# VHH binders against Cytidine deaminase 5 (CDA5): the designs that were tried, part 1

Every score and structure here is a prediction.

Target 1, 346 residues: Cytidine deaminase 5 (CDA5), of Arabidopsis thaliana (Mouse-ear cress) (q9s7l8)
Amino acid sequence: MAQQYKFVFTAEQAASEGVTDHKKLPKLIRKARNLVKAPSKVGAVGRASSGRFYLGVNVEFKGLLPHFSIHAEQFLIANLALNSEPKLTHLAVSDNGTVFQDPCYDCTRFLKEINNAHQIEILIKNAHGRDGSFKSLESHMPDEFGSESILSAEPSLLLMERDNCLALIDEDSAAGGISSNADLCSFLKLEALKAANKSYAPYRKCPSGVALFCEGEVYAGWYIETVDRTISLGPVQAALVDFIARGEGKGFDKITGAVLVEKKDAKVGQEDTARKLLEKIAAPNCDFKVFHCQEERKDWITGAVLVEKKDAKEGQEGKLLEKIAAPNCDFKVSHCDEELKDWIKL
Positions, changes and structure headers below are counted from each chain's first letter, unless a header gives other numbers; Kabat numbers aren't used for antibody chains.
F, E and O stand for the ipSAE by ESMFold2-Fast, ESMFold2 and OpenDDE, each averaged over both directions (binder to target, target to binder). V2 = 0.75 x the mean of E and O + 0.25 x the DockQ between their complexes.
Where letters were taken out, [cut] stands.
Atom coordinates printed by the task and the answers are left out, and those that the model quotes come from them; centres of patches stay.

## First folded at step 1 (VHH)

Design k12
Fold by OpenDDE, look of step 2:
Structure k12 (fold): chain B 346 residues (1-346), chain A 122 residues (1-122)
Amino acid sequence: as target 1 above (346 residues)
Amino acid sequence: EVQLVESGGGVVQPGGSLRLSCAASGFTFSSYAMSWVRQAPGKGPEWVSSISGSGSSTLYADSVKGRFTISRDNSKNTLYLQMNSLRPEDTALYYCARWTDYSGEFLKYDVSSQGTLVTVSS
């Protein structure tokens, strides 16, 4: 039964399904579509740089507006993120198993947040075509209605490892403060915080994480922000991706606990959306708690030198320092020649 | 009957290592998150580490991060705690516990082991 709900395939597992390379992505599309619990069955299949294959499915929520829905492409990307995959190389999307089309505009924007978005190839296959073709995601870039946004100039770092260096604000955040009572510190709280620390929120700087509890297991997800906030994936939605991917077909109505961790007074708050979504899909008695976090600045970090290759672009390390270092931190970037490769790998 | 039986405790010098095991029986082990909890003499219980049913998620107390590793083998119904770089402050009775419910802010355990004593002393 566990095989029926498989959303991640090793290269070997994929090979057993006849998927020996990226050209065979369509062979997994039926599996993806069969996992969809919605009237419209959209499947996505992606190849990661690791050689693993990932499935995405659309998720719809009864009684909620379509903006709460998760597109198959979003699901796939979230699935990649949850599994710490650094790159997506190939993508195939189909709503009928025969035709493979471009991602929609919103999903295209979502995909563009990926660090290697320019390298992603999309499978295009018509109903009458014997052979599909791959095209670059970049070639499908809709005319950016808002390309003039200053926010678009930031490097896309989705799927890059991230640590937002967040800590809980509440007094009980100290692991040592477990009340003498039989109750131990909240696993969900810590898991949600962990998720929040992985959150991709480079634009509004409002990371958040959610942990869900269902029948003795925890599922977690984090906020994935896009330049267009309306396309962003909320932390509950991301957690539900984890739930679907690992929950072996469990219903959302079995979720009885949820914890959201977000910044206090965040400009982009997730609490209302999270609450609304959970009220509709989770168990009626689902206990939803919200905790707040803050960035931990290390005021003792007053100087830092980042050594990069000459061709290196400003990466995540610089951004991290901006978050944790003293405001007056003297941060310098030095470039080194290839001769220092071994030293830099340390 | 649900049972948790721990082993692996003992006396070790500072900087030493121990590996604790907890054998589970009487329930579907993989369906439950498990935790290690310790109680030092004269102190209350302290959470040490937790691991989800599938093993995909692990959490650690700050006091043990980087030194302790929680793991599980669901095929053997066994929970493990690898403890490295042990310190005198790690001296405690260590329990394994089964997570069964979420009670608001706290993780609720319904079953725990009897405990194994870990003593770190020179």
Scores: ipSAE 0.023, ipTM 0.512, lowest interface PAE 3.7, mean pLDDT 84
Fold by ESMFold2, look of step 2:
Structure k12 (fold): chain B 346 residues (1-346), chain A 122 residues (1-122)
Amino acid sequence: as target 1 above (346 residues)
Amino acid sequence: EVQLVESGGGVVQPGGSLRLSCAASGFTFSSYAMSWVRQAPGKGPEWVSSISGSGSSTLYADSVKGRFTISRDNSKNTLYLQMNSLRPEDTALYYCARWTDYSGEFLKYDVSSQGTLVTVSS
């Protein structure tokens, strides 16, 4: 039977499936569950603030420990991230198509890293005939900090666009000359670096990215960290989300090239996990390489003007600008209250 | 049968611009990364630029970075190369190429025999 491997729906495409608003999210749950290839079939359907709808599916790897697996909720969030969605507004998850339950504790902690996580509406529908209703994720969170919780004051940053400002270390930065830049490894290396620059790794500061090659196309993903590292989504797993979402049913055994980029001497390294997973599921001759990155010196400005407010103490603004300007920066003193205030903030 | 047909080449003065197109057929265009490759008279082929199947990732040779822009429209099965600030050294026959396989050291391409000629002369 011809299969449609579709994990992202525009509002118009969702409407053609009968989903004209968030209350009809469940109409896509069977489609999500039918895309699952694991023995247990868990589907997730989400509505993004853009009006687009996303599917998530669980992914299990026979013979590997559970921490390699991808939960349907993790899949969904990675799918949003890969499509640059800033917010998830509504979520429905089901392992049988008829009962819709809260995310488990681990998935709830993963979701809490999302921007405005406390406002995400979760569909709850019991087995015995109640109509479904949406409840906020906040209503399911434990009372860890009372009414003054950090979560209620600051949005999670997982889905926010970011640039970690990483560059390959000198020994890994050779991309080849003009005549040699057709090398797959060079392309995958740069794509994995681009992915690492999008990585959400605020706790351990070990961002990483993976690029995969299969039959003429590149798939990529990045490390998504949670405060409890054991719930985090690895960069290989995130790249496999991209592969499943865009690969039109291709098997993992058709992956013939892979590159990981991670920080040199990372405390939270991804190489062992990536190698073990790819050796198990990818093509037997899959070419897997690891390269290293470091933060650029971009926080140094290359040109500066020393600006002092009219009423500022002597040298105070100059001292500040000296601290953030490049050592060899040629700068001049200027006085402007409006320009100093706004410029220093930037 | 895979078919790639380039167009948009021509004669232009230094500093000018051209937009190359590559019409693709015989395969699922959006499922393949693509490249532009050029060959100057009497020289070997030279890689110019590459783009992922979705169009989300691009790569450029140092000699063209900042001047050329690769793009694709998957709804029209078409690959593009916008070439600005053209120089005499850009004179070449330009080919679009489909990525096919990895041979352990080399990325294999499907490329047409035609190409589109770009001549930058004063």
Scores: ipSAE 0.173, ipTM 0.629, lowest interface PAE 5.3, mean pLDDT 77

## First folded at step 5 (VHH; from k12 with L59V)

Design s70
Fold by OpenDDE, look of step 10:
Structure s70 (fold): chain B 346 residues (1-346), chain A 122 residues (1-122)
Amino acid sequence: as target 1 above (346 residues)
Amino acid sequence: EVQLVESGGGVVQPGGSLRLSCAASGFTFSSYAMSWVRQAPGKGPEWVSSISGSGSSTVYADSVKGRFTISRDNSKNTLYLQMNSLRPEDTALYYCARWTDYSGEFLKYDVSSQGTLVTVSS
């Protein structure tokens, strides 16, 4: 059953599916399309430079506008990024399993952000053709216009490893500047921060990351920006890609926690969009929190959690740690039982 | 009954290595994120490391980053902490703790082990 929800294939695994080279990408398209939970079933299959094969699927959210949707190509690219794949070499996209078409305009723009975009080959196959042909992505260059097109002159760096050197800001410390001792960061905060640090946001310089919690597992994603920001992939969407890819078919309603990390004064904030999306797909049981980050400083302390004793069984009294914190960090006691509070005071 | 039992503590010289284990029972181990925490004598509790239920995600305190490695074997219901390049300041009682839920501000742990003492001294 676990194989049914597979979005990443090793070369060997792909071979077992009959995909021994890039020409056989279409053999995986059915698998991709079968994973789609939307009326329109678009599948994408990509071969990475590592030899792995990746699936992409379109994701639609009920009750939300189409711009919240994830295109199969976007999914695939996010999937590549989440798996630290440096290059995409071959791509096949199909909405019916027989015809393989060019990526849409938006997805083409997305693909062009990839560092080796000029090397990407796209499978084209018509309904009557037995064998498709590959063409260069570069040959599929829609006319671009607008002021933001100037930014496209910069090197495409999507899928390259990034470290945005971000650190969490404690809200309590916001008034007093950077405080080394005031940062409360739970596991989810750190994961979201980690994601934010990987965020591809070269144009507006507003990196962000999201961590989702579901049944003891963390799923994370980050903002992937395009020159045209309207086709960018939000951090929640990216995290959902991770969720779908690794969550083995779990529903979004099983997500009980979500953390967004973004810059405090981000020109492009993700909070509203993130909140709206999560409210639709994971409410009411999802706690969504937003934390802010800034450029990392050496004096910053990150990491803190509250340990709460729920089982007051004899023998564990006084041995449960109330707080997990970075050294020299003083935190307020909250959500602890009285026993734990007393223990901390001792 | 939910139980966490740690082992592997002891005395080690600076620069030495130690591996802690935490055996979990009474719950679906793979469904919970786990953490190591420590408390040095006279100091408050300190977070050390956390790992997701599947083990796919790990995070570390800066104080131990690059030296400690958290891992888990869900088939054995066991959490591990490999500690390398130990320092005197690593001397503490080490606990494993189970993550239960997220309150929006803090990760809540409802169960912890009794603790195992790690002493780093020359």
Scores: ipSAE 0.026, ipTM 0.471, lowest interface PAE 3.6, mean pLDDT 82
Fold by ESMFold2, look of step 10:
Structure s70 (fold): chain B 346 residues (1-346), chain A 122 residues (1-122)
Amino acid sequence: as target 1 above (346 residues)
Amino acid sequence: EVQLVESGGGVVQPGGSLRLSCAASGFTFSSYAMSWVRQAPGKGPEWVSSISGSGSSTVYADSVKGRFTISRDNSKNTLYLQMNSLRPEDTALYYCARWTDYSGEFLKYDVSSQGTLVTVSS
């Protein structure tokens, strides 16, 4: 069906918009730009390896410093992550619908954190009406780091499913009875913990997650770290991506509950940023709570070999991966029991 | 006006399974988060599980995680609880509950006075 606030298209839905393959990505850029609420309208369209198409839009917050904002490319990547997409294959970005440009410096560094980043094809098209062409992200900035990075591995670290094996600290772990206050808090607390367990924070080891409540629905997002933490995407911003993508045009002023879960005394803390943002944009009476988590060490084996055993169905040869989960966490928790004899020893 | 009618309870042996249903009427079902709540004999109410209006988010009490599955069919206005690996301590009267809007800082449930009884005994 036609939706005016649609941010995810199946291959069939994209085909109904004239997008039968990646070369037609520009046909969705107008839809992306029309979903932008900010004065400067930037749209992003991406094709995932699943064949689905995703939209990204820039988000600006009046009266807040620019680092609170979300770039269209960040939105797109968060949208992919929230939908468990393992790879982005093609990307198109435009602020006018006719010229398709390189991602900015910060967005390029953000993109380099994702699976197979060197092979992401970016549409470049100038205003002269010539057909655009795709070029790889690597060719865009060939000398940025000058070496193979974790981003060149086949499975993406940013977009891969993960479990950080976090649990709430003892003081925060009580679910309690069904009192009205405890029930909402328990709901959001557990959803924020689930989000924190998906967080991509490999550099500073401070994963975090946010859950937002609006009109009977929960929206969640997690911290997505880059090497330069100043261009990382905060967990509140990622949750707002989910809110915009699934909220069907609801205003931020309808958000009435929020929970952040982060590690206690985290050196990359999210509480101040989250509080400032929510106080500005959420409902005046939005109930915002912060809870803390810690890594829960398990005695088991982990490694790239387990990933190939579980996910390999095709004749895929020789792809060996570094450990993807946190050092004390099993990356296959969702599909395997904790029993050690079911795992390949590393 | 709001009506919630639970069904599917019964007597089962430990390790058995049951599927509870909750038929909802008198409101736009898909717009509300829902919960299952249970009350064992002689005890106070205990939250079991919750699900968002779309069904995209689910959460469980630690005591039932991995054994119970909450789901909803918004086309049939029905909430479900699939209960596997049942234990004697799961014996309780089970209620479905609709989340009410905030009253200031507090959330209230709409809960019927009925429920569906689950008895797990050998």
Scores: ipSAE 0.134, ipTM 0.628, lowest interface PAE 5.8, mean pLDDT 77

## First folded at step 6 (VHH; from s70 with A33G S56R)

Design c1
Fold by ESMFold2, look of step 12:
Structure c1 (fold): chain B 346 residues (1-346), chain A 122 residues (1-122)
Amino acid sequence: as target 1 above (346 residues)
Amino acid sequence: EVQLVESGGGVVQPGGSLRLSCAASGFTFSSYGMSWVRQAPGKGPEWVSSISGSGRSTVYADSVKGRFTISRDNSKNTLYLQMNSLRPEDTALYYCARWTDYSGEFLKYDVSSQGTLVTVSS
């Protein structure tokens, strides 16, 4: 029996759905739209550089303001991140299965945080029935890239592997919230810390992660920051992407436990937003706890992945590393010139 | 009747390996997360490792991280603990426990096995 509620397809699985190449991404859009539970059904389909295909769906929360919602494109990007995909190559989005449009302003800003976002190919197909075509995000929306292209050297590393080098603060790191609990597991706290360590928060340096418990299973997600904080995807929303993608159709009302890990005294705190959302949608008496983390100290840098830059000016790579990594985090070196590799190993 | 039955304990030299199994019956195994817990002579019980119902999520106590691997085969209703690079301080009675729900900081257990003895000695 085929798995219901499937959000990730191998190339072979996508081929059995009629998607033998990126030009046939629209054949998965009906499947994505059929997975939407919200009144407006928006589907997103993406191809990753691994050859796998990903679905995204919009998520709305009745009785909550629209900024709590998850756009289909945000869902798709979070789904890629949760599966450790380094690059999105092709994207198709539709709210009717026939017309395929460019992302809205907010989603465009979100997509721009992806490594090589300017190369992402977006399916555009209008209502007149003409065959669609793929255009790069940059060429399709030049005003969104033009001025930033000439003024910014900051890397977009949303999908890149990272470790924020966070550990729980001492008062939160001990096993046992009560006496004689050494035989019990702080599963959600540990998973939320792991998620916070993957968090993409390069601008304000306030990473966070959430873990959710439902019927013997754990789901996790992390804060995904954009330059405009108001467009960012919260860690609870990212964890709900995991829940929907792997939860086999379970309702949010089956979530009985949740943990948020965020930095102590974070300027960009997530607790109030997470609590409001979970109190509205999770099980009655869902047990929600917040724990705090801080940066670990390390003498070595081994935590970032850099792509090769052939026309970067001297010293630009060093400024880039400083802007995107937590202090003393491990950096992973990829496609760097020899000068940068020597520097990173300090 | 819900039952958890473990096996695979024994005596091993330091640096050796053992593989523990925990066979589950009387419930839908894949719907429950599982933990391994150990109790050394003269000490209280200590959590070792946990795995979610699907097997996707695993966590380890710091004392065993990198040396032990928790896994499960839901088609065989069996939980495993692969223990490598064993040390004398790993000597303990090892038992498996089924998650019931989450409360406060912790997963709670509602069923546990009797335990299998692991002895690491020279």
Scores: ipSAE 0.731, ipTM 0.902, lowest interface PAE 1.0, mean pLDDT 81
Fold by OpenDDE, look of step 12:
Structure c1 (fold): chain B 346 residues (1-346), chain A 122 residues (1-122)
Amino acid sequence: as target 1 above (346 residues)
Amino acid sequence: EVQLVESGGGVVQPGGSLRLSCAASGFTFSSYGMSWVRQAPGKGPEWVSSISGSGRSTVYADSVKGRFTISRDNSKNTLYLQMNSLRPEDTALYYCARWTDYSGEFLKYDVSSQGTLVTVSS
């Protein structure tokens, strides 16, 4: 039976495999492990809040350091993100198909970026155990994980929909302005930009996206940042998750085009890593291009004039306008001798 | 023989809608990305929209974004373009084209249709 390269199951499809509830997640672990792209076969199976089931597999790249690798849990989470799943409810991870264990330390940290991380239940099953038991991810997390990351008091929002409001920079435009989509035929560039706009990069604010071209199909992924940057998933890695999940077993050598979109002068640049990875895994004739983006200036208000009475003792000094006006708003205060009501002309 | 035949063009009033179709034959349709391109009178070709082989990935020109929808039915070997809220500036000869390769920043096309005329006029 042709190994079905299936990484996402509807509830009905899962049911056909005997997976009717979260307790039966192990039934899909064999399928996951068979799809692994590494010597060690680690499979992950997850149930999303939608009722769909997702597979994760570890991926290693020959000749590259381990930090380029994708853990099964990371793969699964990336797969959730790529499919716009808002929550992970249950997770099972196994390296041998019989024992189900806690995620590794790094993967646990990665999982903690999910908005409902505290609600995630992990399957624990010993070799001699029949059904195993579920425990919360929270219970597995060392107390040290609770330390308020100095970097962001913001809640973890991985898997939440995001729009980073990025636009491509037109390098040819003398005015340094946000390029109008003048490149009418740049499919990958637009897809990469779309991916960049979905990128989860709340800490260093360096979103990026990658689009891959292979035989008439496009695969895209985006940067998934963690508090610990060493565990972050790069945009190429994420795009490769999409490629593996939907590519029906195609080799990376079939990738003939790649585009990276990232911010100009990003503190965390992805170009070098992306290039290195693609050079190693993709066809020698793979065309890799890098484009830059910037945040769209919400400068719909480019100017405001406050008219105040000269003698108005309590001049509500343009504090409100300063708060509302974009940093680039030309704000002018004009004084009128007439008992004019304070008005703002936009 | 690889062929692309478009249909569905016509005359519509501003604000109207049209649906274009492109029937493909002579190749495995699902294995190829497709695009719509248009050419207005006196103007050069303008890219409108593209769709990947599976149909999962779609992109649009800014000029048509939110108004046009590209889709495909691989079981019928047909590409579609739903055009809503049509404007006079949308008047053009519309072509469907098959991707052959990606070169640099641009898709390359090896096969295109003859074109169907869309006229938006009051």
Scores: ipSAE 0.508, ipTM 0.818, lowest interface PAE 1.2, mean pLDDT 86
Fold by OpenDDE, look of step 8:
Structure c1 (fold): chain B 346 residues (1-346), chain A 122 residues (1-122)
Amino acid sequence: as target 1 above (346 residues)
Amino acid sequence: EVQLVESGGGVVQPGGSLRLSCAASGFTFSSYGMSWVRQAPGKGPEWVSSISGSGRSTVYADSVKGRFTISRDNSKNTLYLQMNSLRPEDTALYYCARWTDYSGEFLKYDVSSQGTLVTVSS
């Protein structure tokens, strides 16, 4: 049964399926499509830089608007993130198992957030063609992303490891004690916080994480933001990717607990969307709780000097210090001259 | 009959290590999350660590983070707690417990062991 619900393949496992290189990605597309629980069956197959292969499937939620749906490409990317894969190298997408097409416009934008997006190759195969060809994602990318992209000087770093240095605001965050009901720990809260700390939210700076409880297992996901907020993947959706990938075919109606962790007064709040989605798909008695987090401050850092070369672009180090240092931290930037160069050599 | 039996407790010096085991029987072990809880003399129960059914998810109390490691072998129906860098404040009766549900903020436990004593003293 475990083999039937497989969304991740090692190189060896893929080889056993006849997939020995990226040209044979289509051999896994049937497996992906067979896992789809929707009328339209879209499968995605990706090769990671590690040599592992990942599947993506479209997910539709009955009774919800299409924006709640997960595209196969989004699923695949979330699956990569959940498994700490740093890069996607090759991608194949098909809605019929024979023709392989470009990702849709929204998914293309989503894929662009990946740190090595310019290196990603997409399989193109027509119905009558024996051999598909690969083209660069870059060649398919729209020329201009909305005006908001101009505001963000941050590079696209999706799939890179992140630590948002978030801590729970709640006074009981450290409470490892027994509750009045003889409950002893806040498992989902901690898992959701862990997820929030991995969240990719560079634009609006509203990271969030979700943990789901189902029959003795926890599934977690985090917010994946895009320049265009409308195509971002919510933390519940991401957690559901984990649920589907590892849940061995369990229904969403078996989810009986959920926790969202997000920043207090976040400009981009996830609570309402999360609540709506969970109310629709989870168990009727699903206990959904929201907790808030904030960035940790290192109050002991009261002074810092950044030394950089002349004409160096402002690095991430300064920004990091602004986030973690004491509010009254004396931060100075010094530019290297010849004398400083000599000092660094010592 | 559902049963949890812990072992591995004893007396150790500060900085020492112990490994606790909890043997499970009478149920499908892999289908349940497990936790370690401890109770020091004169104090209430304190949560130590939890692990999901598959073992993929683990969480720790801040007091033991970086020093303790929870793990499980589902093929042996056994839960483990590796305790390193033990401190006098770690002295307690340690219990393993099965969690079956989530309510609000907390895990619910329906079965626990009798406890094994860990004493950290010079």
Scores: ipSAE 0.417, ipTM 0.787, lowest interface PAE 1.4, mean pLDDT 86
Fold by ESMFold2, look of step 8:
Structure c1 (fold): chain B 346 residues (1-346), chain A 122 residues (1-122)
Amino acid sequence: as target 1 above (346 residues)
Amino acid sequence: EVQLVESGGGVVQPGGSLRLSCAASGFTFSSYGMSWVRQAPGKGPEWVSSISGSGRSTVYADSVKGRFTISRDNSKNTLYLQMNSLRPEDTALYYCARWTDYSGEFLKYDVSSQGTLVTVSS
């Protein structure tokens, strides 16, 4: 019974399902499709560089617009991210268990945010019963990759670990309660902040995270941005991926607490979307709270942080800091591998 | 009967280490998150650390981050707190508490242990 709602397989567990190598990924597609609750059953199966195998399923929400939905490929990538997988190596997607095709246009753009996207091997198997073959995403869909400039040839860092260096604003920063509640814990707020710090939001720079509570357990996810916002994955949706993947078939109506952490002045806020979704699917009495974060920084009035290249010439950091620091300020010196002109722009 | 019984307290010098245990009985341990709470002499209770039912998610008060580690062994129905680099300010009665539901911003507790005394003195 413990394996009925399984979305992650070790190499050994996959082998017990007949998947001893990447060519046998289709043997897991029926498991993925059987986990789908939506009318159209789309399954995705992926192999990570760790040797583990991951399932993705589409998720639809009755009574909500299609942009709330989660595509099977989005589910799969979020599942990888939530498990700290750095690379997806092989992918198979099917809506009928027989034909395996390219990801759709939108999902291809989602996959392009991964640093090794050009090398992801996609299973292609036509309706005519031919044995499937793997083609790289780049070689099968060269038009999507051929339009990139030389400067933008390096892929984005979607699956790589990151720290956005966010802290809660002062008003929200207490980890525990007030004087009468000092023995209590703001668990979801802290987990949502951790999720926001992992968020991939390079284009609009509006990272966010969500944490959900259900029956003694916590589930979390973060905003995953793409160039086209219509295929970005919201932080609530990413947290629901975690909930589905680890929740052992629990219904969304068992979610009794939720927290969103997002930036105070976010140009693209997540609060309204998150509230609308949770009010529709979570427990009727689910507590939903929003807290705000900001990038960590020192007070510029009392001091400055100097960022310089490791190989910068002696004395050059003092000259550049003089341009940006207030007179008589206290300095803290830090070093980085970046070129010096980056701190001039700030 | 739901029961939480802690142990492992004692006297230690600053910089020393202790490991606290909290044995659970009378309920499905893995279905509940747990917290450690402490109460210093003359002070009110203070949250220390919390862990989800599966053990995958942990959080710490700022005063103990990097020094304390919460863990659980669901096969032994036991919660742990490894306390390293102890300071005189850590002197307190330490007890474990079982989560129930959210109310507002906070996880509430429905069962707490009696506590084990930790004294850090030079």
Scores: ipSAE 0.786, ipTM 0.923, lowest interface PAE 0.8, mean pLDDT 82

